# VH-VL binders against q9nrl2r1430to1533, part 5

Target 1, 104 residues: q9nrl2r1430to1533
Amino acid sequence: GGVHELSAFEQLVVELVRHDDSWPFLKLVSKIQVPDYYDIIKKPIALNIIREKVNKCEYKLASEFIDDIELMFSNCFEYNPRNTSEAKAGTRLQAFFHIQAQKL

## First folded at step 2 (VH-VL)

Design e4 (framework fv_erenumab)
Fold by ESMFold2-Fast, scan of step 2:
Formats: C-alpha cells, sequence, structure tokens
Structure e4 (fold): chain C 104 residues (1-104), chain A 123 residues (1-123), chain B 110 residues (1-110)
C-alpha cells in the first residue's frame, strides 16, 4: 500500500510508455483518424491518462490501477481485428505488463 | 466548447521580446501535441514550433532557433511561445493549433485552431 | 519558402467543380499523411481533410482529397460563394523534422 505502491505504478507506466509496442496506447484514439471508435468503445483510456491519474494519486488500490490498464487492452482487442498491427502490439504489451505487474 | 485562445501579441521594436499564451479549454490538454503556426500579412501559413504532450520534446523552424522557445504548463492548460530578439520578418498573426499526434517528431493534422494574436515588429 | 507547390489562384462559377493541386517530394507527401485547410477572409484556418482523404465531422462531402505518389489534390464540387477562401495543403517533412505547408491557393467564385 501507500507510497511504495504509487512509486511502483509510476515506474511501470514509464516502462510501458517506453516499450516498442506502446504506440497504440500513448494517447486517446483520435476521433478524426478513427471516427467510429467512440461508437464502439464506451470507456476510452490511454497511458497518458493513466499516468496523470497516478501523478494525482487517484489510485487508492493496486487493483484500480490494474483495472485501468486492463481496460486499455480490452478496448484495443474489442475495436481492432486480430490481424491488425494494433492488436498484435496490444498482445505483446499486455504480456509484458503481466510480468511487470507481479511486482504490485 | 473545445477552444484555444491566444493572447500576448502587440507592437514591439526590433530586438525586443514578447511572450504569447494560448489558453486551452474543453479537452484534455495534456493528451495532445501543440503547435504554433504564423501568417505574415498577405502571406501563407508558416509552421513555427511544436511541443510534445508532456513537454519533454520540442522542435522549431530553423529561422527562429535560439530566439523562440515553446513551453507548456499542463496544470494550467496553457501553451507559451517566448519570442526573443524579434525581427521585422517575425511580423505575423500567431495561431496556436492542436495536433492529434502526441510527440514532437510527427504530425497528423491541426484539428482545432485559435483565432490568432497579432505581433507587429516595426521601427 | 514554400516546400509544397500549389497554384496561386483558381476560379470557377457557382455549381461548378474545381481541383486544387499540391506537389511535394518523398520526404513529405510521398511518405506522410496530408491534410487540407480552408481559410475564409479574416478567420483562422479550418481543417477540411486529414489522412489524405478523410473528412472531419461537419465537413460536407462536396470536399474530397486524394493522394498519388508525391502529389495530392483537393476537390470541391457544387461550388458556392461561401467557398471563396484560401486553401492550404500541409504535411510532415521527415528530412526537416517540420510541418510544411503549400503556398496557398485563392479560390474565387465568380
Amino acid sequence: as target 1 above (104 residues)
Amino acid sequence: QVQLVESGGGVVQPGRSLRLSCAASGFTFSSYGMHWVRQAPGKGLEWVAVISYDGSNKYSVDSVKGRFTISRDNSKNTLFLQMNSLRAEDTAVYYCARDTYYDSKGFEAFDIWGQGTTVTVSS
Amino acid sequence: QSVLTQPPSVSAAPGQKVTISCSGSSSNIGNNYVSWYQQLPGTAPKLLIYDNNKRPSGIPDRFSGSKSGTSTTLGITGLQTGDEADYYCGTWDSSLSAVVFGGGTKLTVL
């Protein structure tokens, strides 16, 4: 709990942002690039929003942080077909996340 | 409700400084790369500078390097352009513009523009 | 100064159609997405086309974009007097690490 958990969240988000496969997740999906995205995805989220929530101490429990990261991946797989670059990047980044989340 | 409002323009003599501000509202400012674009009287659009979503990376056009500095304060939803050693050729309307690209090493499109603030460098 | 080349002016009558060209190189148009902007007299630019050929919400289908090689075009059909404006193409230039614009095309609707 507490300070140690928040430091771990910050480190993990930084590692996710720097990962080669983070490109679909760095910011909210552009409505001008993907006009139908927000018709399909009802709870959009991205790493920049999660990082902001960490910095504002909005996560009270590790489970809340993990839920937001998992929501991000769930949105990716819901919108993007299996054979897309986005879905493939999401699969690899999610595996990396699951390994790193063992620290939480 | 998505808006960008520029301020800080004016008439100034060559060699002086001005600081432009751009107040953002109606969107998550910290999620977007932000740019300054200028337009001299009767001329076309000229890109000036970009800053990444978190302020860590910046690029500017060669003609303003060493004189202009782009910065942002995400806690205040504000973009800045510090303009030093102003020259007559810097006379223009300065627009701030939102880019859907997050980093300073790329560009998608300017989907939201401010109304502009006028900078005149004369006498 | 303009890295991208546009004709300085174009004119047509109401109801007609026009095509505005924009030419560049492989470091800009050839390898990057293109956007187009409309600037009515005394106003800020407005996004018309992004990602070569897509329209933002609120832009009528009279406006279209296309890209071929190192050139792009903006098409406007059913011309209206309210379409009188300056039109600019824009893209990223990978060699310059900069956004580059065309010189602008003034559309006059006779």
Scores: ipSAE 0.000, ipTM 0.578, lowest interface PAE 13.8, mean pLDDT 87

Design e40 (framework fv_erenumab)
Fold by ESMFold2-Fast, scan of step 2:
Structure e40 (fold): chain C 104 residues (1-104), chain A 125 residues (1-125), chain B 110 residues (1-110)
Amino acid sequence: as target 1 above (104 residues)
Amino acid sequence: QVQLVESGGGVVQPGRSLRLSCAASGFTFSNYGMHWVRQAPGKGLEWVAVISHDGSKKYSVDSVKGRFTISRDNSKNTLFLQMNSLRAEDTAVYYCAKGDYLTEYSYGDYYMDVWGQGTTVTVSS
Amino acid sequence: QSVLTQPPSVSAAPGQKVTISCSGSSSNIGSNYVSWYQQLPGTAPKLLIYDNNKRPSGIPDRFSGSKSGTSTTLGITGLQTGDEADYYCGTYDSSLYAVVFGGGTKLTVL
């Protein structure tokens, strides 16, 4: 019976996924829709992969979790020009993440 | 206040077509992704298709790909399911359901907070 | 066969407590939020739990959800005759690009 609470990492991933600016980060970029993406980005990652790693208890340190989230933002800014909706969403979501990550 | 009303069901022979409609009211329809979910007699729920808030992204189960097309008209607050080449296994109650706040690239987390009462589709002769 | 596995039935007496399990894999429950739906006889499904453990407005606190790894459970305390229904877990499957449901559990209140 009682309610089981989410882990700190799961709670933060949940908040990121539900943020208005999460849409470019929910899943890996499609090779069919964006064929040059994987020629430029060598370590692709997305929130669904990070969530899977959280659920499998693959993060031993908060720094490992933070590194994967930061890689996701780094990939966004490397591929997408600053004036794109993706880059603007990434900038806002990264700022939100930095505030929430202080709770870890 | 928030309501979804399905229509367009009926009895049809195999190989025929039907178009289902879902009239939405009480919320800003254009801000939400929409789903079709079906339930065969005495069976469980089976997700059929989803469409993003602006209609740009559409996904469906493999068993209906090429036969069913989900679409929406945001100016009329209406969701559609065009069903072609109907088969006996398509016999079900079809529900439309309101999804989460989706963008054209959001296809990760889907829960359905408001459901219509369903419309029955029977494929037989 | 459903992608998510639930027991086909469960039964309990009024006032008792019951749990309904739902098992999946890393591509669905393991990676994504889980929802639970209640379907009373002859009616449309109703959202009972979303985001693993959140209740929509109007859902009493005797209903609870929890998720651990690739499994989730729905808990019902203070069981009432009006709880007799089919219960479905649901989530997104990232490998199928589809929303998937459990096969459903029929709760009988005797």
Scores: ipSAE 0.000, ipTM 0.562, lowest interface PAE 14.2, mean pLDDT 85

Design e41 (framework fv_erenumab)
Fold by ESMFold2-Fast, scan of step 2:
Order: structure tokens, then C-alpha cells, then sequence
Structure e41 (fold): chain C 104 residues (1-104), chain A 121 residues (1-121), chain B 110 residues (1-110)
């Protein structure tokens, strides 16, 4: 994309990474710690992958960036039961994202 | 500076128990999965067990399943391996190791110096 | 014995280049990232390569990794006496639900 879009995506990813509830989303889920994850989740993604895509200018539209962030949350809620720390962190971080994404 | 320091090794007779500890410093321990890897004298590396960042998920190799229990105390930045019903084939140097900070793969970006367990009569 | 196959030893003179091979299958190297570790005599293993070909900070560029299909190689150029060590490849095995290592390769710098 454009200069303004790239700056906005970078700023939003930084804000997500800094958030206290980002810990389940910073990197891909470990295969050894969660062996069945990749049997259930067919499109794994994490903030480090999204950040790299932003830096390589792979998002041409804001909707593509938003779709990847929403996929990340969707994967969290699909794999993790609602009462888990992961699901609770995801719920709070997603709400924060929706507020920040109004700037896009 | 990331540091992992193992302790609790020693010489024990078959059938007895030992508890290994790994003291972690220089990083937010509660955010990382941790592993135990062992190496028998003159042999290669063998993965033993893993525990998730919050302690909710634990896995081990079949040869130690039911005898070894991995656990952690995040308030003390310490990883443990409880080893029961020890056998001669458990004789090894035991290393604690951290899941990669920057990678999607399973592996070890930092290792402790190891603690020696010898099971002999 | 080992799930991943490495040659037991390699040797070369100072300043030369060596490559250490590691062979596996579709359930391990073929589907997962590979790491390489250096173990100096009497010390703990140290990460040399992760994600098939990346170096951690502080690892010299004379160490390199590559992966093709179900095999991976560690390359070392400009050999130094301080490189004498055992070298291990490692990866996840999806069928065993376990981390697996090669049997190790002893590098002697003559």
C-alpha cells in the first residue's frame, strides 16, 4: 500500500503487541505444547506474521489487514474454550482492536 | 541476560526418586514454555518433557510417562522434574531449555548447563 | 536409534569448509522447521541455526543452514580449532508428537 496505510498498520500492530493481553498472539502456537492445534486450525496466524507482512508491504487494502487480525481472534475462539485464559485475553484484545481500528 | 541453572542431580539407587529444579532469570518466565532434555554418557540428545507457560499442558516421551512429572512455579521462576522409579537407563545429564522467543518452531534458544543424574547400585 | 540420520564424524583442516547432513522423513524435517545445535566438549548445547536457515544474534555468518525436502545441512566455512564439537540437528516429529534429534556429528579440526 500507500504511505498512510503502512504507517497506520504499523502503529496498530505496535499497540496490539504492547497490550497486556497480547501474550497468546505474539507467535504461532507450539506444536509440541499443543499437538492437536494444527489438526483443528487450518489457517494459523500470529502478530509476528502480521507485522512481517506489514513491513513487506503485503497489505494492499485495510480490509486485508483487518481480515488477518480477525482470523487470529477467530482461531483463538475456535480452539480455546470460553473459560480459558487464552479466550478471555482474546476477548479483551479484540475489543481493544475494534476501538483502535476506527482510525483505519 | 537469560540464565537457566539446574540443580538436584546426584547418585541414587534404582527404584528411588529425585527432584530436579531449574532456576530461570533474565526473562518473563511465565510467558514461555519449558522443556527437559537429557543426554546419556557418550550419547546424543533425547527430549524428555515439556510444560506450557501456565502449567496447564504437559507432555512427555513414552519411556518416562507415569514415572516423571514436569511442573513449574511461576511465582518463583522455577521449573521442576519429579523423577520416580528411577532406572539405570535414566542415567544422564539433564538440561532445562526454553521454547524459542522469536520462532514458530519447537526447539531451544537457551539451555542450562545441566545437572547429572546417575542411577547405580 | 536416532530418528534423524547424521554422519558420526567429519574432519577438515583450519580454514577449510565442511557440510554436515541430516536426513529424516515427511513427518519431521519434511513438514517442520529445523534447528542445529553446537555442543563443545563438557558444555551444554548452543543454538546455531533456527527456522532452517536463520542465525541467532552472536552466531558468525560462517555458519549456515539449508533444508531441501526431508534433508537439511549445516555448512561451516573458515574452520577454526574452536569449532571442534558435536553438532546436532533437531525438529518436531508430527507422528511421534515429540521433538527428535539426529545422532550427532563429531567435528575434528586437524
Amino acid sequence: as target 1 above (104 residues)
Amino acid sequence: QVQLVESGGGVVQPGRSLRLSCAASGFTFSNYGMHWVRQAPGKGLEWVAVISHDGSKKYSVDSVKGRFTISRDNSKNTLFLQMNSLRAEDTAVYYCARDPEYSSWDGYDYWGQGTTVTVSS
Amino acid sequence: QSVLTQPPSVSAAPGQKVTISCSGSSSNIGSNYVSWYQQLPGTAPKLLIYDNNKRPSGIPDRFSGSKSGTSTTLGITGLQTGDEADYYCGTYDSSLYAVVFGGGTKLTVL
Scores: ipSAE 0.052, ipTM 0.697, lowest interface PAE 6.7, mean pLDDT 88

Design e42 (framework fv_erenumab)
Fold by ESMFold2-Fast, scan of step 2:
Structure e42 (fold): chain C 104 residues (1-104), chain A 121 residues (1-121), chain B 110 residues (1-110)
Amino acid sequence: as target 1 above (104 residues)
Amino acid sequence: QVQLVESGGGVVQPGRSLRLSCAASGFTFSNYGMHWVRQAPGKGLEWVAVISHDGSKKYSVDSVKGRFTISRDNSKNTLFLQMNSLRAEDTAVYYCAKVEYDSTGYFEDYWGQGTTVTVSS
Amino acid sequence: QSVLTQPPSVSAAPGQKVTISCSGSSSNIGSNYVSWYQQLPGTAPKLLIYDNNKRPSGIPDRFSGSKSGTSTTLGITGLQTGDEADYYCGTYDSSLYAVVFGGGTKLTVL
C-alpha cells in the first residue's frame, strides 16, 4: 500500500500550513533577519517544529499539542505590534485553529 | 518548480556602479528572506547581504557596508543588489539565494545560476 | 581566512567512503543548524544536508551529516566519479550577524 493514514494532529497541522495566513508561522523566525527576536521570545516555536514533534509521537495528550500551537500564537502577539501583517495573520489563523481544535 | 534568475552583471571599471536583479518563481517570494552570496574566481563562497521577507530588516557583510544596498519588490517577485563604488575585490559570481540556518529546515535552500561581475581597469 | 575551517582537499577511490570536516565556534556551529552544499564544476551550489543531518528530497542516503559541539562532518559512502566537486559547510554566526561558509573542500575520486 503506498499511503499511510495520518494522525489527527498531522491532519490539523497540514490544514494550518495550507492556510493563507500561515506564512509567519511556517518556520522559526530567522536570527539573520530578526536578531532581537530571540532576546524577547524565550520559547520559540513554529509549525515545522510542531509537525516534527507530531511525526516523532512526542505529543501524549491533545492538550500538549494545543499548548504548543497556542505558544506559537502567543509569541507572535508578544513580539509583533497589533497593526502588523504578522499580528493580523496570527489573529485570523488562531481563530481558524480554535474552530478546528474543537474536533480534538 | 522553484527558479531564481539573476541578471545585471557585467564588466565595469573601478568606482562604477551596477544593479543586480533576481527574478523568483515557483514559491511565495514574499514569505522568505533572501540573500546575496558571491564567489570570486577559484575561491569559496562569501555571504554578502540579507533582506527580511517584508523588506524591513537588512544586514550586510562589513566589507560592502555603505557601498552595497539590498532591496526587494514583492509585487514583482524581484530581489535587488545596488553595488556602488565597485572595487577589484568585488569581482565574483553573485548568487541570489534562499538559505536558512535557524529553523528545522521546513523549506529547502534555493540558489540561482549566478551573474558575473568583473571589476577591472 | 574563512570563519569555518575545512580541509582544502580530500581524495578516495570509487566505492570507498570519505568524511569532510568543518570546524567553527560556539557562536556559529555550536549555536545554529548546519547545512552542506555540493558545487559541481561550473554550477551553482546545491543543498546536500540541512538541519545538521537531514537530506532534501532526491539526495541519496550515502550522503550524511553530523554535528558535535562546534564541529560538523559530511560523510559520503559508495563514492562515484560524479561526486567530484567542491563541498562547503554553512551556518549562521550569532556574534557576526552573518551567514558564514567554510573555505571549501575539493573532493577528487581517483
Scores: ipSAE 0.006, ipTM 0.634, lowest interface PAE 9.1, mean pLDDT 86

Design e43 (framework fv_erenumab)
Fold by ESMFold2-Fast, scan of step 2:
Structure e43 (fold): chain C 104 residues (1-104), chain A 124 residues (1-124), chain B 110 residues (1-110)
Amino acid sequence: as target 1 above (104 residues)
Amino acid sequence: QVQLVESGGGVVQPGRSLRLSCAASGFTFSNYGMHWVRQAPGKGLEWVAVISHDGSKKYSVDSVKGRFTISRDNSKNTLFLQMNSLRAEDTAVYYCARDTSIYEGDYYYGMDVWGQGTTVTVSS
Amino acid sequence: QSVLTQPPSVSAAPGQKVTISCSGSSSNIGSNYVSWYQQLPGTAPKLLIYDNNKRPSGIPDRFSGSKSGTSTTLGITGLQTGDEADYYCGTYDSSLYAVVFGGGTKLTVL
């Protein structure tokens, strides 16, 4: 808990947003562009939503923050076939996240 | 089938009130921000108000502040616009429209579904 | 007056190409996603373009959008009589805390 961990969450989200492979994760998937997404993915999430939750102090434990980031990657791999640019970006960004999360 | 249906328009005298309704069907209404947009006869589109998916955030154009109130009832899949102290310049077709975003964020991505409109005429 | 500036009218013959411009500022087009809407006479507006250059399902590829700096354009190729309509650009304005539309452009196909 506490202020120090919330500052660390904000720093980590900023690093994820700045990463070259963040593009599938910056905002929620467009309902117009991908109409079937919300039929398949029951708990949609994106980096802008996670950042808002950090700013509102909704994460009490590092595990809650990590769970939301992992849900984001899980949704990516559930919806997108393995050979898509989205799935490949997700794989690389998830690996980057696991390295950075060691600082929490 | 995704649809929006407006109702509640009519002819009223200046200073009176109307409440417009917009009934949503074919999608999870509670996931979307909703807009009211109006169009005066022979004129262009003018944005009126927006409400977030959960009703916690509301914004409106300055010309209607203090007179118009946007609200929603997610249990009934219905959007409302309460219009008080109506003026001749409020005469327009009023459309409800669905925001392209799924949840309220920092961005508004446009309006992908529109109702057919309901006409409000303010005249003596 | 409109915050976003469009020409009031454009015209061209069937089969030709037209480009409709829309200009704004850094607080609107310069910072935010742009949408384009088509309004046929007597009907509600219909979304043609969102996120600057993307088409909803069912919109033919002869409609295209582009954004550069504080301006955006709608391109229509292979003009048909059924394209005769009013066209509006729209975006969010960060300084006004409001959605803003252009004044509209009437397309005549003759």
Scores: ipSAE 0.000, ipTM 0.578, lowest interface PAE 14.0, mean pLDDT 86

Design e44 (framework fv_erenumab)
Fold by ESMFold2-Fast, scan of step 2:
Structure e44 (fold): chain C 104 residues (1-104), chain A 123 residues (1-123), chain B 110 residues (1-110)
Amino acid sequence: as target 1 above (104 residues)
Amino acid sequence: QVQLVESGGGVVQPGRSLRLSCAASGFTFSNYGMHWVRQAPGKGLEWVAVISHDGSKKYSVDSVKGRFTISRDNSKNTLFLQMNSLRAEDTAVYYCAKEPYDSEGLYWYFDLWGQGTTVTVSS
Amino acid sequence: QSVLTQPPSVSAAPGQKVTISCSGSSSNIGSNYVSWYQQLPGTAPKLLIYDNNKRPSGIPDRFSGSKSGTSTTLGITGLQTGDEADYYCGTYDSSLYAVVFGGGTKLTVL
C-alpha cells in the first residue's frame, strides 16, 4: 500500500498486539509445546510476522493485509477446539479486528 | 545496510575440514532463522541446512548429516557451518540466506543472500 | 537430480512475454508456498516472488507468479536484456524435511 494504508496497517497491528486477547497470536506456536501443530496447520502466521511485513511495505493492498490477519484467525479455529482459551481469545480478538478493519 | 558476508572458503583436500562464517549486519540477527544453500560449479541451488533464530532447532540435507554442523552466535551476529570429512561432491559456492520473518524456521524462502564463499575439495 | 522440474532454457525477444514452469508434487508445491529467485551471472540469487504471487519491494510488476495444484509459473512481461539470468523455483518438501529447488531455467533475451 500507500503511506496512508501503511500507517493504518501499523496502527491496527499495534492495537491487536496490545489487546488482552492477543497472547495466542503474538508469535508462532512452539513445536516443543505443541508438536502436532505444524502437521495440521500448513500456513502458519502470527502478529510478529504480519507486523514485519507491514514494516517492510510488503502489503500492496488492504485486502492482502486483511487476508493475513484472517489466516491467523482461521488457523486458530482450525487447530483449537471451540471450548479452549485460545479459541475464545481468537473469537474476541477477531470481533475487535472486524470493528477496527472497517477503518481500512 | 542489511547485509550478509560469508568467509572461510578455500581449497582443501578430501577428508579435511573447513568452517564457514556468515557475518550479519543491518537487522536483528537473533530474531531470524538462517540457512546455508550451496551451488556446485555450473549447477543449480541445493539447500544445505537451517538453524532457528535461537539455535534450538537444526535440520540439514541427508547428504551432509553427520559431517556438517550448523551453529550460530547471536552475541556476535554470526552464522557458522562446520564442514567435516569433506568430499569432492561438496565443491560449491556456499551462500548464507536469511528467512524473511521472526519465526521458528517455518518460512522456506530467503529475502537476503550473502555473496557466497567458494569451497573447492580437490588434491 | 532436482526435486522440482523446470525447463533448462527459454528464450524470447526484447519487449515480449515469457513464462517459466516449475512442476512438483503434493509434498512440496501442492502443500506449501512457492518462491522464485533470479540469479544474474556471477551473482548471488535474488528473491523475485514469495508466497506464490507476491513481490518484494523493488521488484517491478512485470514479474508475476502463480500456482495451481502441484505446479507454479513465473511470468515476465516487457522482457529486457538485463533479465538474462538463471531462474529457480523453490519450496519446502514435507516428505524430505528440506527446502527444494528446481533445476533452474536459463533465460536468453535474443
Scores: ipSAE 0.000, ipTM 0.594, lowest interface PAE 13.9, mean pLDDT 86

Design e5 (framework fv_erenumab)
Fold by ESMFold2-Fast, scan of step 2:
Structure e5 (fold): chain C 104 residues (1-104), chain A 122 residues (1-122), chain B 110 residues (1-110)
Amino acid sequence: as target 1 above (104 residues)
Amino acid sequence: QVQLVESGGGVVQPGRSLRLSCAASGFTFSSYGMHWVRQAPGKGLEWVAVISYDGSNKYSVDSVKGRFTISRDNSKNTLFLQMNSLRAEDTAVYYCAKDHGDYRGLEYFDYWGQGTTVTVSS
Amino acid sequence: QSVLTQPPSVSAAPGQKVTISCSGSSSNIGNNYVSWYQQLPGTAPKLLIYDNNKRPSGIPDRFSGSKSGTSTTLGITGLQTGDEADYYCGTWDSSLSAVVFGGGTKLTVL
């Protein structure tokens, strides 16, 4: 907890947004474009929502922040077959996240 | 420069039909969802319908279901609204609006046409 | 009736600030991004704010947006006569599978 931890969450989410593989995760999936998504995914989340929660100081523990990021990846792999560009981007971004998150 | 130009409005009697068109230019029309939004005289905005980039998915407000059909012709960069069984309460300016979003997100209306007026009166 | 609730009118003096509220529920504002539109008399609507708090190119920083829970607010500072218009909030409603708008707020500069 505290000020140093909040700064770490903000820095990490910015690094995720800047990553080349963030494109499937920047915003929520459109119900108009992908109508079955919300029938399959019960807790939708994206980087812009996580960033907003960081800015509002809604994460009290590092585990809460990590859980939301992992939920985002879990949703990606649940909906997208593993040979899709979305799933491949998710795999690479998740690996990047695991390296960066070691000290959270 | 992005342009949306509506046409096909007019004055018609209740129970008649009109087909509205929206000619799009300045962007890759086939990549974006398109909307119809209307505004009755002196009233606020009311969303009418949307069509996905490829035409495969459509949604409309309940008050027009079974009467209005949204469609598109990507080869001609044109959006349509077929309006059947028109009622006095359908009297409005009808705006064509472009969705900003790609297939990953529901976005906002980044560009609007100037509107075409439909008046349903006896 | 509109699904999202806005005050019908707001007013302030030139150079001052106004805020326009928009309230909804979890199926719309609570779980979705909000946009704001400006409609000058006799013209089509124009996008002012998207993704709760972002401005398109060409929109001055006098216009700002914020979202908290099931409500959103448009802020306008440094009011000018040219800001007199109707303002609408808009979002997707997951239960209706429809785009919904607020009833609109008429801004007058005293």
Scores: ipSAE 0.007, ipTM 0.610, lowest interface PAE 9.1, mean pLDDT 87

Design e6 (framework fv_erenumab)
Fold by ESMFold2-Fast, scan of step 2:
Structure e6 (fold): chain C 104 residues (1-104), chain A 120 residues (1-120), chain B 110 residues (1-110)
Amino acid sequence: as target 1 above (104 residues)
Amino acid sequence: QVQLVESGGGVVQPGRSLRLSCAASGFTFSSYGMHWVRQAPGKGLEWVAVISYDGSNKYSVDSVKGRFTISRDNSKNTLFLQMNSLRAEDTAVYYCAREDYGSGKIYDYWGQGTTVTVSS
Amino acid sequence: QSVLTQPPSVSAAPGQKVTISCSGSSSNIGNNYVSWYQQLPGTAPKLLIYDNNKRPSGIPDRFSGSKSGTSTTLGITGLQTGDEADYYCGTWDSSLSAVVFGGGTKLTVL
């Protein structure tokens, strides 16, 4: 096939996906296994959805992309108590994201 | 190749116990939710229980609560259903099935089933 | 008796189109994603549709799903003899904290 150049957003999402602390964020929380999640979290999002939006050119501004990533972290901290492995992973991944986002 | 293989079914008298196993291969078992679904002879599908990828969350249908326990051993890639106080209405083929969190696929793979017959 | 309501049977000739309905309530179909399963005689079920209208890899585009309010439908176009099977809808029920299925619809290819 053709050669595709990755966008800055795609490159950043790939780096987030590959990070050791991405596991709580790769995929939407299962409503079947965590049914109260969607009673608490009104705008669920995950890295697979964000990556799909990047690939479909749905982000018109860098701020929209950043807002979706921040929503993902906000949801994590809203639902998960601070001492959970999910919240700890989220804290580390969010710090990594803030460093990488400065380069955008 | 993703495979789920159930075992442990058989013919038992009412009030007895059985433990079903589901051996998983061809994927990272610890990354997926797992379910038990049953089907009585000539009847439709009935959900029995679910367990999260790490075993921290479990749910079961009300008719089996207190009698059936779902569990998993991620080091052995194995799902279990401990069935106590069995009743005639528990007679069914029992399937294990996989839930893929990332894609939202509920039961993207099923085992072949194991038959449980509760009769006197 | 099942929580979700499906017609018990549907029939059509080869090459025709069929739709299979599944009706529920706000606690299940209305607020949750729906899946559809095909069960050929004597076999385990197979996933046909997930997230209301998405197909897994390997499922032909003859199969489609749609959801409106508290109801969902499975559409099959270009009906083939090999499509003769039982079809089940399924979803989470938030009030029951359980996965619920329709009673199943037997598709007969005449």
Scores: ipSAE 0.006, ipTM 0.626, lowest interface PAE 10.2, mean pLDDT 87

Design e7 (framework fv_erenumab)
Fold by ESMFold2-Fast, scan of step 2:
Structure e7 (fold): chain C 104 residues (1-104), chain A 122 residues (1-122), chain B 110 residues (1-110)
Amino acid sequence: as target 1 above (104 residues)
Amino acid sequence: QVQLVESGGGVVQPGRSLRLSCAASGFTFSSYGMHWVRQAPGKGLEWVAVISYDGSNKYSVDSVKGRFTISRDNSKNTLFLQMNSLRAEDTAVYYCAKDPSYEYGRYGMDVWGQGTTVTVSS
Amino acid sequence: QSVLTQPPSVSAAPGQKVTISCSGSSSNIGNNYVSWYQQLPGTAPKLLIYDNNKRPSGIPDRFSGSKSGTSTTLGITGLQTGDEADYYCGTWDSSLSAVVFGGGTKLTVL
């Protein structure tokens, strides 16, 4: 990773954060509100964590960044039944991500 | 750069209180769980307490329950350990450590401070 | 007394390999991720292994971790004098709701 790659990752994370459907993904799921989440989801992740990894230059390849974003969506669909507002938001945000990720 | 700096240690008499601080920089403090770990002179590592990224969940070792309280101020990137009713056996170097996991105690402690020394003696 | 059992010491010559064991139970190593830490004399601990077998950036591949059942091992190949340190295993204990460490193993490079 060059400066252009890091800038692209930061820009994409900012666009995801600002999207109307980002609300389930901004921060980690609350253990108080969703007590079984961490029993089911073995690799929790959220946009604030991904942004931190970008800032720390932890992504060496675009594929590593994409894998973390896809893990975030995978966790959403694994935990949340398909007919939930969380799963529907995840579906729309993932589609948006796939369009934007073509630029990486 | 990622850094943790402890402060607040010192020499105190049994029964007194100390408040330790850990100043974090170089990462998004509010995104990670934080630990306190201590080490008595010439002894091994002993975990003391953990606090979740948002402060909503806390756990501590049984020997300090009711005496020590872990807390954090995410607006100031600072972790605290309030230590009440100190005993000679609390004498140790106290380290703060960052949990890289978003579920504390799961992925380990990836960044450690240099430690601050607490000596409880008459 | 530690909940996780490590040998108190291990020794080997430069260039050799060593394995440090750590044994526990189902409530800790058996059901949770294991980490390994290196502590050089007079310094803070340093993470060597997390998630049973993964290395943080900057840790050479001479260090490896493995987990089987209720036990875990740290492997060090190509032993160097700079590897002389205390080594600790650590994990979450679900029954105690606490992080537990092994008692530590002193590695001497003779």
Scores: ipSAE 0.000, ipTM 0.569, lowest interface PAE 13.8, mean pLDDT 86

Design e8 (framework fv_erenumab)
Fold by ESMFold2-Fast, scan of step 2:
Structure e8 (fold): chain C 104 residues (1-104), chain A 125 residues (1-125), chain B 110 residues (1-110)
Amino acid sequence: as target 1 above (104 residues)
Amino acid sequence: QVQLVESGGGVVQPGRSLRLSCAASGFTFSSYGMHWVRQAPGKGLEWVAVISYDGSNKYSVDSVKGRFTISRDNSKNTLFLQMNSLRAEDTAVYYCARGEDYYTSGYKLDAFDIWGQGTTVTVSS
Amino acid sequence: QSVLTQPPSVSAAPGQKVTISCSGSSSNIGNNYVSWYQQLPGTAPKLLIYDNNKRPSGIPDRFSGSKSGTSTTLGITGLQTGDEADYYCGTWDSSLSAVVFGGGTKLTVL
């Protein structure tokens, strides 16, 4: 066997998943719990989808990866009012992402 | 290993009641939304009802509202469909189907990856 | 009538390719993810495609899905006799708060 290394994108997604504020972003929003979500949000995305795209080598440029992460945060702020726990978690996780993305 | 087994079907007269059960095994039942889907003889698939993983939210097709009630018992890994005021047009094979995984997967929205073999309900004239 | 429209039948010879269409509206296919199901005679349905174009483990790459606007298509290449079945599209309908299926398409491999 050889040493198995993580890609830069996968390492960053793992750090986002481990963050305390990742809970609104781990998976797609449930239609059963939030039935109007998909009427409002036309390009839904979540960390599990982004990680799958990383594993399938679908990101050719760092900007494409960053765009998907930013879409995820944009969707959060579009659907959730600013005073919600979801929006507050999104604000903190986005700040963390911007610091970590400097490594890309 | 991962299985859904329906039971409780039979022949019943119009206006009577039946309760269908669906026994789940081989997976964490309490993590999944569950659905009932029916198919009349020689016809296509018709969605009947859904229940969220914790039982807090339920939706059903308009034609069964007020007559059918979906429920679940997570301690017994069992899904139920209580069918009241049965009509001839309710005659169908009833399938239980596994829906959304609320914890370990979020990819599959309203996709049914595991189906039971079905139980037949015949509402006699 | 079904809310989602499929052709009632399609046929082709072994080794050929077919496409099965499914048409809806903005409240269903347009704004939601689509799944496709295969139902062999006398059996329960089986998931072929989820999230518009993804295959579950064990489904061969001969099966593919695509979505454009309010329509979706199931593609099957390298047709085999064992592909003879009814095929259904399905998705959430936001206006009905319900899952809706297409009317089904019977595939005959001649």
Scores: ipSAE 0.014, ipTM 0.672, lowest interface PAE 7.1, mean pLDDT 88

